# Designs tried in a protein design chat: VH-VL binders against Mucin-5B (MUC5B). Part 28

Target 1, 171 residues: Mucin-5B (MUC5B), of Gallus gallus (Chicken) (q98ui9r863to1033)
Amino acid sequence: GTCTVYGNGHYMSFDGEKFDFLGDCDYILAQDFCPNNMDAGTFRIVIQNNACGKSLSICSLKITLIFESSEIRLLEGRIQEIATDPGAEKNYKVDLRGGYIVIETTQGMSFMWDQKTTVVVHVTPSFQGKVCGLCGDFDGRSRNDFTTRGQSVEMSIQEFGNSWKITSTCS
Key: E = the ipSAE of ESMFold2; O = the ipSAE of OpenDDE; V2 = 0.75 times the mean of E and O plus 0.25 times the DockQ between their complexes.

## First folded at step 16 (VH-VL; framework fv_fezakinumab)

Design b07 (from b01 with heavy chain T102V; at its last look DockQ between E and O 0.51; V2 from the best seeds 0.72)
Fold by ESMFold2, look of step 16:
Structure b07 (fold): chain C 171 residues (1-171), chain A 119 residues (1-119), chain B 111 residues (1-111)
Amino acid sequence: as target 1 above (171 residues)
Amino acid sequence: QVQLVQSGAEVKKPGASVKVSCKASGYTFTDYYMHWVRQAPGQGLEWVGWINPNSGGTFYAQKFRGRVTMTRDTSISTAYMELSRLRSDDTAVYYCARSKYVWYRFDHWGRGTLVTVSS
Amino acid sequence: QAVLTQPPSVSGAPGQRVTISCTGSSSNIGAYYDVYWYQQLPGTAPKLLIYGNSYRPSGVPDRFSGSKSGTSASLAITGLQAEDEADYYCQSYDTSSYGWVFGGGTQLTVL
């Protein structure tokens, strides 16, 4: 399954569901530290949108990836790797491919960032039912509710997005 | 079942060293970090550092650097913490606790080892 | 030395609700690592009570709940029972030192 974040708060979930969400806090985009997998989790991806002066525009992303033995911070096209255990074998590799920063784990998560506002997260089928966050749970279901409810969709989408807020204080 | 069995109480004089052990059972010893946390009588918890039993790598809180050494013996699933140049304010219960990752929860704790440093 | 600030004591009658606060900074509670809570009965080792800010290990009653907001975290206990009398500690990973910090502990007395 593939999750995409693009443009001005546009998302396509692991299950292919498209939605729009703008929040000015820090949110869990995807992780496998979810119910029934808490002891076996391997990654957490946190995303923060930085607005372009208007509440509806996004100029940049701040992304933090937390892995088994390292924290990776991505901001303004810069990569900062901080080893929480520098002697441990890394479960990931970082590469640059055609203007994308690519980070892949040995467990089958692939993260790609165009250094601007486009993020792609891919997980192998072994993650089905083990992930959670704004990218959804990868359970094979399409969430048609958001498409058919018009004005109530924004209220439901906002509740969904805010349920993945990891901090309530925003810069 | 996960168990962390610690060595018995110690009484030491200032300037001496102490070595506390923590024997693990019920899990793969090398899959989890071992932390040491101390608690002076009537006081709160203070983190000392961790060891990765797989590599032997360590990281110590700055307060203890230069006085603490953490080691392990993977053949008997045992972690050790040695604190040197003891002072009276090192009197505390010393706990071992495990976590899956350095930054993850301490899901199991030893019962603690009382170290008394008398002047 | 405690980095996270907790009240030294809290009390409540059986059946009541109590809340224990834990205040830190942007480098610990306000960062992207979880806050953990531990219960310590007298003369015993700490026991994990809350992880992932709000999740309970199996065997912890649902009357215990946790939350995190900004640079503060809270532990709430509803339906207070005599067995809840213990010391409670919050814990956070600190991104300025990449080490662990604990609160000073809160002694809960059940009246």
Scores: ipSAE 0.752, ipTM 0.867, lowest interface PAE 0.9, mean pLDDT 87
Fold by OpenDDE, look of step 16:
Structure b07 (fold): chain C 171 residues (1-171), chain A 119 residues (1-119), chain B 111 residues (1-111)
Amino acid sequence: as target 1 above (171 residues)
Amino acid sequence: QVQLVQSGAEVKKPGASVKVSCKASGYTFTDYYMHWVRQAPGQGLEWVGWINPNSGGTFYAQKFRGRVTMTRDTSISTAYMELSRLRSDDTAVYYCARSKYVWYRFDHWGRGTLVTVSS
Amino acid sequence: QAVLTQPPSVSGAPGQRVTISCTGSSSNIGAYYDVYWYQQLPGTAPKLLIYGNSYRPSGVPDRFSGSKSGTSASLAITGLQAEDEADYYCQSYDTSSYGWVFGGGTQLTVL
């Protein structure tokens, strides 16, 4: 499954559902730390909309990735890796390919960012039904892609998006 | 079933050391971090530190640095916490708890080990 | 020394709704890591009650719910039952100290 974020607030879920969402907070784009995943997760992707004006067509993104033993903070032109356990083996690799930051986990998640507004998250079939966030649950049903963090299906994109908010300063 | 079996209650004098054990079973010992949390009588929970049973790496809360040592014996899936230079305020129930990652949920706890420090 | 702040006690009658607040800072609850809640019945070890801010482990009834907003978290218990009488602790990973912090705990009394 492939989830795509492009432009100013355009989303396409793993199951192909398209929606527009603009927020001023940090949101879980995709993760496998989900209630429908009985196993421990392996990744969390947080997308941060830094002052993307509602009237702006482009904006800079901040992205934070949480992995098993490390955190990666991405800004335009900056990659910061922070180890929560320096002695632990990393479950990911970081690469720069054609202007894209590419991060691949050993479990089959691949993340690409053009360091602007385009983010692509790909997960192998093994993640089917085990992911959650703005990108949906990758269960092959687009009908439930707007499942909130509280595991309710919302028709309101705003309510859906806001449910995945994790920022400390936004209400 | 996941089980964390801790050693029995201890009574120590001030200045002494205590070593509490936590034997894990029902899962791969080296796949999870082992945390230690203590609780003084009638008080809240206080995190002491963690050990990575696979690497042996440790990280302690600042309050306990220099006084706590966490070790493990992978051959018997047992984690140890040793606290030295004991004081009366070290009197507490000490728990071991596992987590898949350093920053992730403590999903299983031992029953606790009471350590009493008294003159 | 980062600490999370909880009310020392809350009470409610059977069937009522109670909430327990947990207030932290930008380095813990306000960070990118989740809040966890634990239930500690009298004379027992803590038990994981909520993970991932709002997720319930298997066996935890849906009467228990968690939420996180800003630098605060909240545990809500609906349909309060006698067996809910316990101490409840919130927990968060602190990114400044790289360690765990707990709330002071809240004693829930069922009237």
Scores: ipSAE 0.819, ipTM 0.927, lowest interface PAE 0.6, mean pLDDT 94
ESMFold2 (binder alone), look of step 16: mean pLDDT 93; pTM 0.936

## First folded at step 17 (VH-VL; framework fv_fezakinumab)

Design d01 (from a03 with light chain A31S; at its last look DockQ between E and O 0.77; V2 from the best seeds 0.78)
Fold by OpenDDE, look of step 17:
Structure d01 (fold): chain C 171 residues (1-171), chain A 119 residues (1-119), chain B 111 residues (1-111)
Amino acid sequence: as target 1 above (171 residues)
Amino acid sequence: QVQLVQSGAEVKKPGASVKVSCKASGYTFTDYYMHWVRQAPGQGLEWVGWINPSGGGTFYAQKFRGRVTMTRDTSISTAYMELSRLRSDDTAVYYCARSKYTWYRFDHWGRGTLVTVSS
Amino acid sequence: QAVLTQPPSVSGAPGQRVTISCTGSSSNIGSYYDVYWYQQLPGTAPKLLIYGNSYRPSGVPDRFSGSKSGTSASLAITGLQAEDEADYYCQSYDTSSYGWVFGGGTQLTVL
């Protein structure tokens, strides 16, 4: 499954559902720390839109990836790796490929960022039904891709999006 | 079933050292971190530190750095916490608790070990 | 050192709803890591009650719920029962120290 974030708040879920969301806080884009997979979680991707001044246009992204023993902060062209356990083996690798920052886990998640506004998250079939966030649950059913953090299906994109808020930076 | 069995109560004098053990069973010992948390009588929980699955890495709360040593014996699935230069305010119930990651939930706890420091 | 703030005590009658607040900062509750809650019955070890801000482990009744907003978290208990009388602790991973912090604990009394 492939989830894509592009342009000015455009999203395509793992199951191919498209929606627009312009959030001004930090949101869980994708993770496998989901209710049905909490014992086997391996990654969390958090995204924040940085607006162009007072406009609604997105100028940049702030991205944070949480892994088993490390945290990666992506901001303003800077890659900051923070080890929560320096002695632990990393479950990911970081590469620069063709202008993209590429991060791949040993469990089959791949993250790509053009260092602008395009993010691509790919997960292997083993993640089917085991992921959640703005990217959906990758269960092959696009109809339930707007499942909130509270595990309800919402028809409102704003309600769905806001349910995946981590930190209110807008308060 | 996951079990964390801790050593018995200890009575120590100020300046002495205490070593508490936590024997794990019912899961792969080397897949989880072991944390130690203490609770003084009538007080709240205080995080002491963790030791990683391999035992090669530790991280202690600033308050305990220089006095605490955490170790593991994989052969017997046992974690240890040693606290030295004991003082009266170290009197507490000491708990071991496991977590899959350093920043993840403490999903199982030992029953605690009372350490009393008195002259 | 970072601390989480909880009310020292709350009380309620059976069947009522009670809430326990937990206030932190941007480096812990307000960070990218989750808030956890633990229940400690008298004379026992803490038990995981809520993880992932709002999820319940197996065996925890659905009348327990957790939420997180900004730099604060809240534990709500509906349909209060006598067996709920215990101490409750919030917990958060602090990104400034990369260690764990607990709230001061809240004693819940069922009237």
Scores: ipSAE 0.847, ipTM 0.934, lowest interface PAE 0.6, mean pLDDT 95
Fold by ESMFold2, look of step 17:
Structure d01 (fold): chain C 171 residues (1-171), chain A 119 residues (1-119), chain B 111 residues (1-111)
Amino acid sequence: as target 1 above (171 residues)
Amino acid sequence: QVQLVQSGAEVKKPGASVKVSCKASGYTFTDYYMHWVRQAPGQGLEWVGWINPSGGGTFYAQKFRGRVTMTRDTSISTAYMELSRLRSDDTAVYYCARSKYTWYRFDHWGRGTLVTVSS
Amino acid sequence: QAVLTQPPSVSGAPGQRVTISCTGSSSNIGSYYDVYWYQQLPGTAPKLLIYGNSYRPSGVPDRFSGSKSGTSASLAITGLQAEDEADYYCQSYDTSSYGWVFGGGTQLTVL
């Protein structure tokens, strides 16, 4: 499954559900550190929208990826890798492909960022039912894509998006 | 299932060293980090550092760098913490605890080893 | 400064609700890493009580709940019972040191 973030807060979930969400904080875009996953997760992707001054438009993204033994920070086309265990083998690789930053894990997650406002996250079928976040749960049912961290399905898009807020410190 | 069995209580004089062991069973020893956490009598928990049993890499809290050495023996699934130049304020219960990643939850703990430093 | 602040003690009668606060900074509780809570019964090792800010391991009663907002976290215990009498610690990964910090602990007394 493929999740896309594009334009001014537009999302297409792993299950193909389209929605719009403009949050002013940091949100979990996708992760496999979910309560119904018995195994330890392998990735967490956090996204923050940066507005164009005081406008309602989005000019850039701040993205943080947390992996098994490293944290990767992406801002303004810069890549900062911080090892939490420098001696451990990395479960990911970072590459540049035609101006896109591409990060791929050995477990089958692929991340692409155009260094502006477009993000694509792809996960192999082995992740079905094991992911959560703004990208939904990849369970083959678009309705369940709006599952909150409290695991309630029926709510507004704004409530859904805010349930994936990871910090309340906003700027 | 998962067990962490620690060595027995020790009494040491100031200036000496102590080496505490933590024997793991019920899981693949090299798949999890081993942390050491101490607790002085009547006090809170204080993280000492971790060892990655797979390669033997370590990371110590700043307070203990230069005095602590963590090692392991993968053939007997045992982690060790050695603290040197002991002082009376090193008197504490020393726990081992495991985590999947260095930044992840401590899901199993040993019962602790009391180290008493007195003259 | 990297030390997480908890009240030294709280108390409540059986059936009441108590909360235990845990205040830190942007480098620990306010980071993208989770907050964990541990229960330490008298004479025993700590045991994982809450992970992922708000999730309960199997076997932990529903009356324990956790939350995180900004640079603070909270543990709530409803329907207080005598066996809840214990010490409670919050824990956070600190991105300024890449090490762990614990709260000072809260001694819960059931009246």
Scores: ipSAE 0.783, ipTM 0.892, lowest interface PAE 0.8, mean pLDDT 89
ESMFold2 (binder alone), look of step 17: mean pLDDT 92; pTM 0.928
ESMFold2, look of step 18: ipSAE 0.760; ipTM 0.881
ESMFold2 (binder alone), look of step 18: mean pLDDT 93; pTM 0.941
OpenDDE, look of step 18: ipSAE 0.798; ipTM 0.921

Design d02 (from d01 with light chain S27D; at its last look DockQ between E and O 0.73; V2 from the best seeds 0.81)
Fold by OpenDDE, look of step 17:
Structure d02 (fold): chain C 171 residues (1-171), chain A 119 residues (1-119), chain B 111 residues (1-111)
Amino acid sequence: as target 1 above (171 residues)
Amino acid sequence: QVQLVQSGAEVKKPGASVKVSCKASGYTFTDYYMHWVRQAPGQGLEWVGWINPSGGGTFYAQKFRGRVTMTRDTSISTAYMELSRLRSDDTAVYYCARSKYTWYRFDHWGRGTLVTVSS
Amino acid sequence: QAVLTQPPSVSGAPGQRVTISCTGSSDNIGSYYDVYWYQQLPGTAPKLLIYGNSYRPSGVPDRFSGSKSGTSASLAITGLQAEDEADYYCQSYDTSSYGWVFGGGTQLTVL
């Protein structure tokens, strides 16, 4: 499954559902720390839109990736890796390929960022039904891709999007 | 079933050292971090530190750095916490607790070990 | 002295709803790491009650719910029962120190 974020708040879920969302907080884009997979979680991707001045247009992204023993902060072309356990083996690798920052986990998640506004998250079939966030659950059914963090299906994109805030309010 | 069995109560004098053990069973010992948390009588929980699955890495709360040592014996699935230069305010119940990651839930706890420091 | 602030005590009658607040900062509760809650019955070790801000482990009744907003978290208990009388602790991973911090604990009394 492939989830894509591009342009000015355009999203395509793992199951191919398209929606537009212009959030102004930090959101869980994709993770496998989901109710049905909490014992086997391996990654969390948090995304924040940086607006162009006072406009609603997105100029850049702030991205934070949480892995088993490390945290990666991506901001303004800077890659900051923070080891939560320096002695642990990393479950990911970081590469620069053709202007993209590429991060791949050993479990089959691939993150690509053009260092602008395009993010591509790919997960192997083993993640089917085991992921959640703005990218959906990758269960092959696009109709339930707008499942909130509270596990309800919402028809409002704003309500769906806001449910995946890191916090219910922006700080 | 996951179990964390801790050593018995200890009575120590100020300046002495204490070593508490935590024997794990019911899961793969080398897949989880072991944390230590203490609780003074009638007080709240205080995080002491963790040791990683391999035992090669530790991280201690600033308050305990230089005084605490955490170790593991994989052969017997046992974690240890040693606290040196004991003082009266170290009197507490010391808990071991496992977590899959350093920043993840403490899903199982030992029953605690009372360490009393008195002259 | 605890990094996270909880009320020292709360009380309620059986069947009532009670809430326990936990206030921190942007470095812990307000971060991208989750808040956890633990229940400690008298004379026992803490037990995981809530993880992932709002999820319940197996065996925890749905009367218990957790939420996170800004730099604060809240534990709500509905249909209060006598067996709920315990100490409750919030926990958060602090991104400034990369260590765990606990709330001071809240003693819940069932009247």
Scores: ipSAE 0.874, ipTM 0.941, lowest interface PAE 0.5, mean pLDDT 95
Fold by ESMFold2, look of step 17:
Structure d02 (fold): chain C 171 residues (1-171), chain A 119 residues (1-119), chain B 111 residues (1-111)
Amino acid sequence: as target 1 above (171 residues)
Amino acid sequence: QVQLVQSGAEVKKPGASVKVSCKASGYTFTDYYMHWVRQAPGQGLEWVGWINPSGGGTFYAQKFRGRVTMTRDTSISTAYMELSRLRSDDTAVYYCARSKYTWYRFDHWGRGTLVTVSS
Amino acid sequence: QAVLTQPPSVSGAPGQRVTISCTGSSDNIGSYYDVYWYQQLPGTAPKLLIYGNSYRPSGVPDRFSGSKSGTSASLAITGLQAEDEADYYCQSYDTSSYGWVFGGGTQLTVL
């Protein structure tokens, strides 16, 4: 399954559902630290949007990826890798391909960022039903894509998006 | 069933060292980090550091650097913490606890080892 | 002072609701890492009570709930029972040191 983010708050979920969400805080884009998989989680991807002046349009991205033994910070095309255990074998590789930063885990998650506002997250079928976040739960059914962090299906896209907010840097 | 079995209580004099053990069973010892946490009598929890049993890498809280050494023996699934140059304020219960990642929950704890430092 | 601030004590009558706050900073509670809560009954080791800010491990009743907002976390206990009398600790991963910090602990008394 493939989830995409386009600069002005446009999303396509792992199950192919398109939606628009214009948030100005930090959000869990995708992770596998979800109910029934908390013991086997391998990644968390947090996306931070910054306003361009006072506009509601999104023009900057900050992305943080948390892996087994490293934290990766992406800002303005720069990559900062911080090892939480520098002696551990990394479960990921970082590469640059045709202007995209590509980060792939051994468990089958592939992340691509155009260094601006376009993000693509791909997960192999083994992640079906094991992921959550703005990218949805990859359950093969459209009605469940908007599951909140509390596992509630929300009818409002704004409520759905805000349920995945991490509140560390909203100001 | 996951179990962490710690060595028995110790009484030490100031200036001595102590080595506490934590034997793991019921899981793959090298798949989880081992943390040490201490609790002085009537006080709160204080994190000491971790060891990765897979490679033997360690990370210590700043307060304990230079006095603590963490090791392990993977053949017997046992982690160790040695604290040197003991002072009376090192009197505490020392717990081992495991986590999947250095930044993840402590899902199982040993019962603790009381270390008393007294003249 | 503890890096994470908890009230030293709280109390409630049986059946009531009590909350325990845990206040930190943007480097720990306010980071992208989870907050954890532990229950320590008298004379015993701590036991994991809440992980992932709000999830309960198997065997923890649903009357225990956790939440996180900004640089603060909260543990709520509803339907208070005598067996809940214990010390409660919050825990956070501190991104300034990439090590662990605990709150100072909260002693819960059931009246």
Scores: ipSAE 0.791, ipTM 0.897, lowest interface PAE 0.8, mean pLDDT 88
ESMFold2 (binder alone), look of step 17: mean pLDDT 93; pTM 0.937

Design d03 (from d01 with light chain S26T; at its last fold request DockQ between E and O 0.76; V2 from the best seeds 0.84)
Fold by ESMFold2, fold request of step 21:
Structure d03 (fold): chain C 171 residues (1-171), chain A 119 residues (1-119), chain B 111 residues (1-111)
Amino acid sequence: as target 1 above (171 residues)
Amino acid sequence: QVQLVQSGAEVKKPGASVKVSCKASGYTFTDYYMHWVRQAPGQGLEWVGWINPSGGGTFYAQKFRGRVTMTRDTSISTAYMELSRLRSDDTAVYYCARSKYTWYRFDHWGRGTLVTVSS
Amino acid sequence: QAVLTQPPSVSGAPGQRVTISCTGSTSNIGSYYDVYWYQQLPGTAPKLLIYGNSYRPSGVPDRFSGSKSGTSASLAITGLQAEDEADYYCQSYDTSSYGWVFGGGTQLTVL
């Protein structure tokens, strides 16, 4: 499954559901640290929109990826890798391909960022039903993609989006 | 079925060292970090550090750097914490606890080892 | 002095609701890492009660709930029972030290 974020808060979920959400906080885009998973997760992707000056339009993204033994921070085309255990083998690789930052995990998550506002997250079929966030749950049913962090199904896009807010210190 | 079995209580004099053990069973010992957390009598929990049993890498809270050494023996699935130059305020129950990642939940704890430092 | 601040004690009658606050900073509770809660019954080791800010491990009753907002977290216990009498600790990863911090603990008394 493939999740895409583009333009001014436009999303296509892992199950192909399109929606618009324009939040000014930090949100979980996708993760496999979900309460119904048997195994410990392997990734968490947090996204924050950066406005164009005083505009409500989005010019760039701040992205944080939390992996098994490292945290990766992406801002303004810069990559900062911070090891939480420098002696551990990384479960990911970072590459630059044609203006994209590409990050791939050994477990089958692929992340691509154009260094602006376009993000693509791909997960292999082994992640079906094991992911959650703004990208949905990849369960093969688009209607259920809008599951809140508390595991309740919501009908409102704004309620869904706000349930994946990870900080409340934004403004 | 996960169990963390710790060594017995210790009584030490100031200036001595103590080595506490934590034997793991019911899981693959090298797949999880082992943390040490202490609790002085009537006090709260204080994190000491972690060891990665795979490779033996360690990280200690700043307060304990220079006095603590964490080791492991993977052949018997046992982690160790040694605290040197003991003083009376090191009197505490010392717990081992495991986590999948250094920043992740402590899902199983040992029963604790009381270390008493008095002269 | 604990990095995370909890009230030293709370109390409630059986059947009532209590809350336990946990206040930290942007480097810990306010980070992108989760808050955890532990229950410590008298004379025993701590036990994981809440993970992922609000999730319960298998076997933890649904009358225990957690939440996080900004640099604060909260544990709520409804339908208080005598067996809930324990010490409760919040815990957070701290991105300024890349280590763990705990709250000072809260002693819950069921009246």
Scores: ipSAE 0.811, ipTM 0.902, lowest interface PAE 0.7, mean pLDDT 89
Fold by OpenDDE, fold request of step 21:
Structure d03 (fold): chain C 171 residues (1-171), chain A 119 residues (1-119), chain B 111 residues (1-111)
Amino acid sequence: as target 1 above (171 residues)
Amino acid sequence: QVQLVQSGAEVKKPGASVKVSCKASGYTFTDYYMHWVRQAPGQGLEWVGWINPSGGGTFYAQKFRGRVTMTRDTSISTAYMELSRLRSDDTAVYYCARSKYTWYRFDHWGRGTLVTVSS
Amino acid sequence: QAVLTQPPSVSGAPGQRVTISCTGSTSNIGSYYDVYWYQQLPGTAPKLLIYGNSYRPSGVPDRFSGSKSGTSASLAITGLQAEDEADYYCQSYDTSSYGWVFGGGTQLTVL
């Protein structure tokens, strides 16, 4: 499954559901730390949208990835890795390919960012039904991709989007 | 079934050291971190520190640095917490608790070990 | 003394709804890491009650719910039962100290 974020708040879920969401806070884009995953999670991707002044358009992204023993903070031109356990083996690798920051986990999650407004998250079939966030649950049913953090299906995109908000730094 | 069996109650004098053990069973010992949390009588929970699955890495709360040592013996699936230079305010029930990651849930706890420090 | 702030006590009658607040800062509850809740019955070890801010482990009834907003978290208990009488603790990973912090605990009394 492939989730894509592009342009000014355009999303495509793992199951191919398209929606537009303009948030000016921090959101869980995708993770496998979900109630439907009986195993321990392996990744969390948080996206922070920075608006263009009063236009509410997205000008830049700040992305934080949380892995088993490390945290990666991404901003244009900067990759910061923070070890939560310096003695533990990392479950990911970081690469720069054609202007993209590419992060791949051993469990089969791949993250790509053009360092602008395009983010692509790919998960192998092993993640089916085990992921959650703005990208949905990758269960093959797009109808339930708007499942809130509280595990209710919402028809309102705003309610769905806001349910995945992490209120740490909101503009 | 996951079990964390802790050593028995200890009575120590001020200035002494205590070493509490936590024997794990029912899961792969080397897949989880072991945390230690204490609770003084009638008080809340206080995190002491963690030791990683390999035993090669530890991280202690600032309050306990220099006095606490956490170790593991993989051969017997046992974690240890040693607290030195004991004071009366170290009197507490000490719990071991496992987590998959340093920042993840404490999903199983030992029953606790009472350590009493008195002159 | 506790880094996270909880009310010392709350009470409710059977069948009622009670809420326990947990207030922290931007480095702990306000971080990208989750809040956890533990239930401690009298004379027992703490038990994981809520993980991932709002998720329930197996065996925890849906009467228990958790939420997180900003630098605060909340535990709600609906349909209060006598067996819910216990101490409840919130927990957060602090990104400043890279350690765990707990709330001071809340004693829930069922009237």
Scores: ipSAE 0.916, ipTM 0.955, lowest interface PAE 0.5, mean pLDDT 95
ESMFold2, look of step 17: ipSAE 0.801; ipTM 0.899
ESMFold2 (binder alone), look of step 17: mean pLDDT 92; pTM 0.933
OpenDDE, look of step 17: ipSAE 0.870; ipTM 0.940
ESMFold2, look of step 19: ipSAE 0.798; ipTM 0.896
ESMFold2 (binder alone), look of step 19: mean pLDDT 93; pTM 0.939
OpenDDE, look of step 19: ipSAE 0.877; ipTM 0.943
ESMFold2, look of step 20: ipSAE 0.799; ipTM 0.897
ESMFold2 (binder alone), look of step 20: mean pLDDT 93; pTM 0.939
OpenDDE, look of step 20: ipSAE 0.812; ipTM 0.922
ESMFold2, fold request of step 21: ipSAE 0.805, 0.761; ipTM 0.897, 0.881
ESMFold2 (binder alone), fold request of step 21: mean pLDDT 93, 93, 92; pTM 0.932, 0.930, 0.932
OpenDDE, fold request of step 21: ipSAE 0.905, 0.908; ipTM 0.953, 0.954

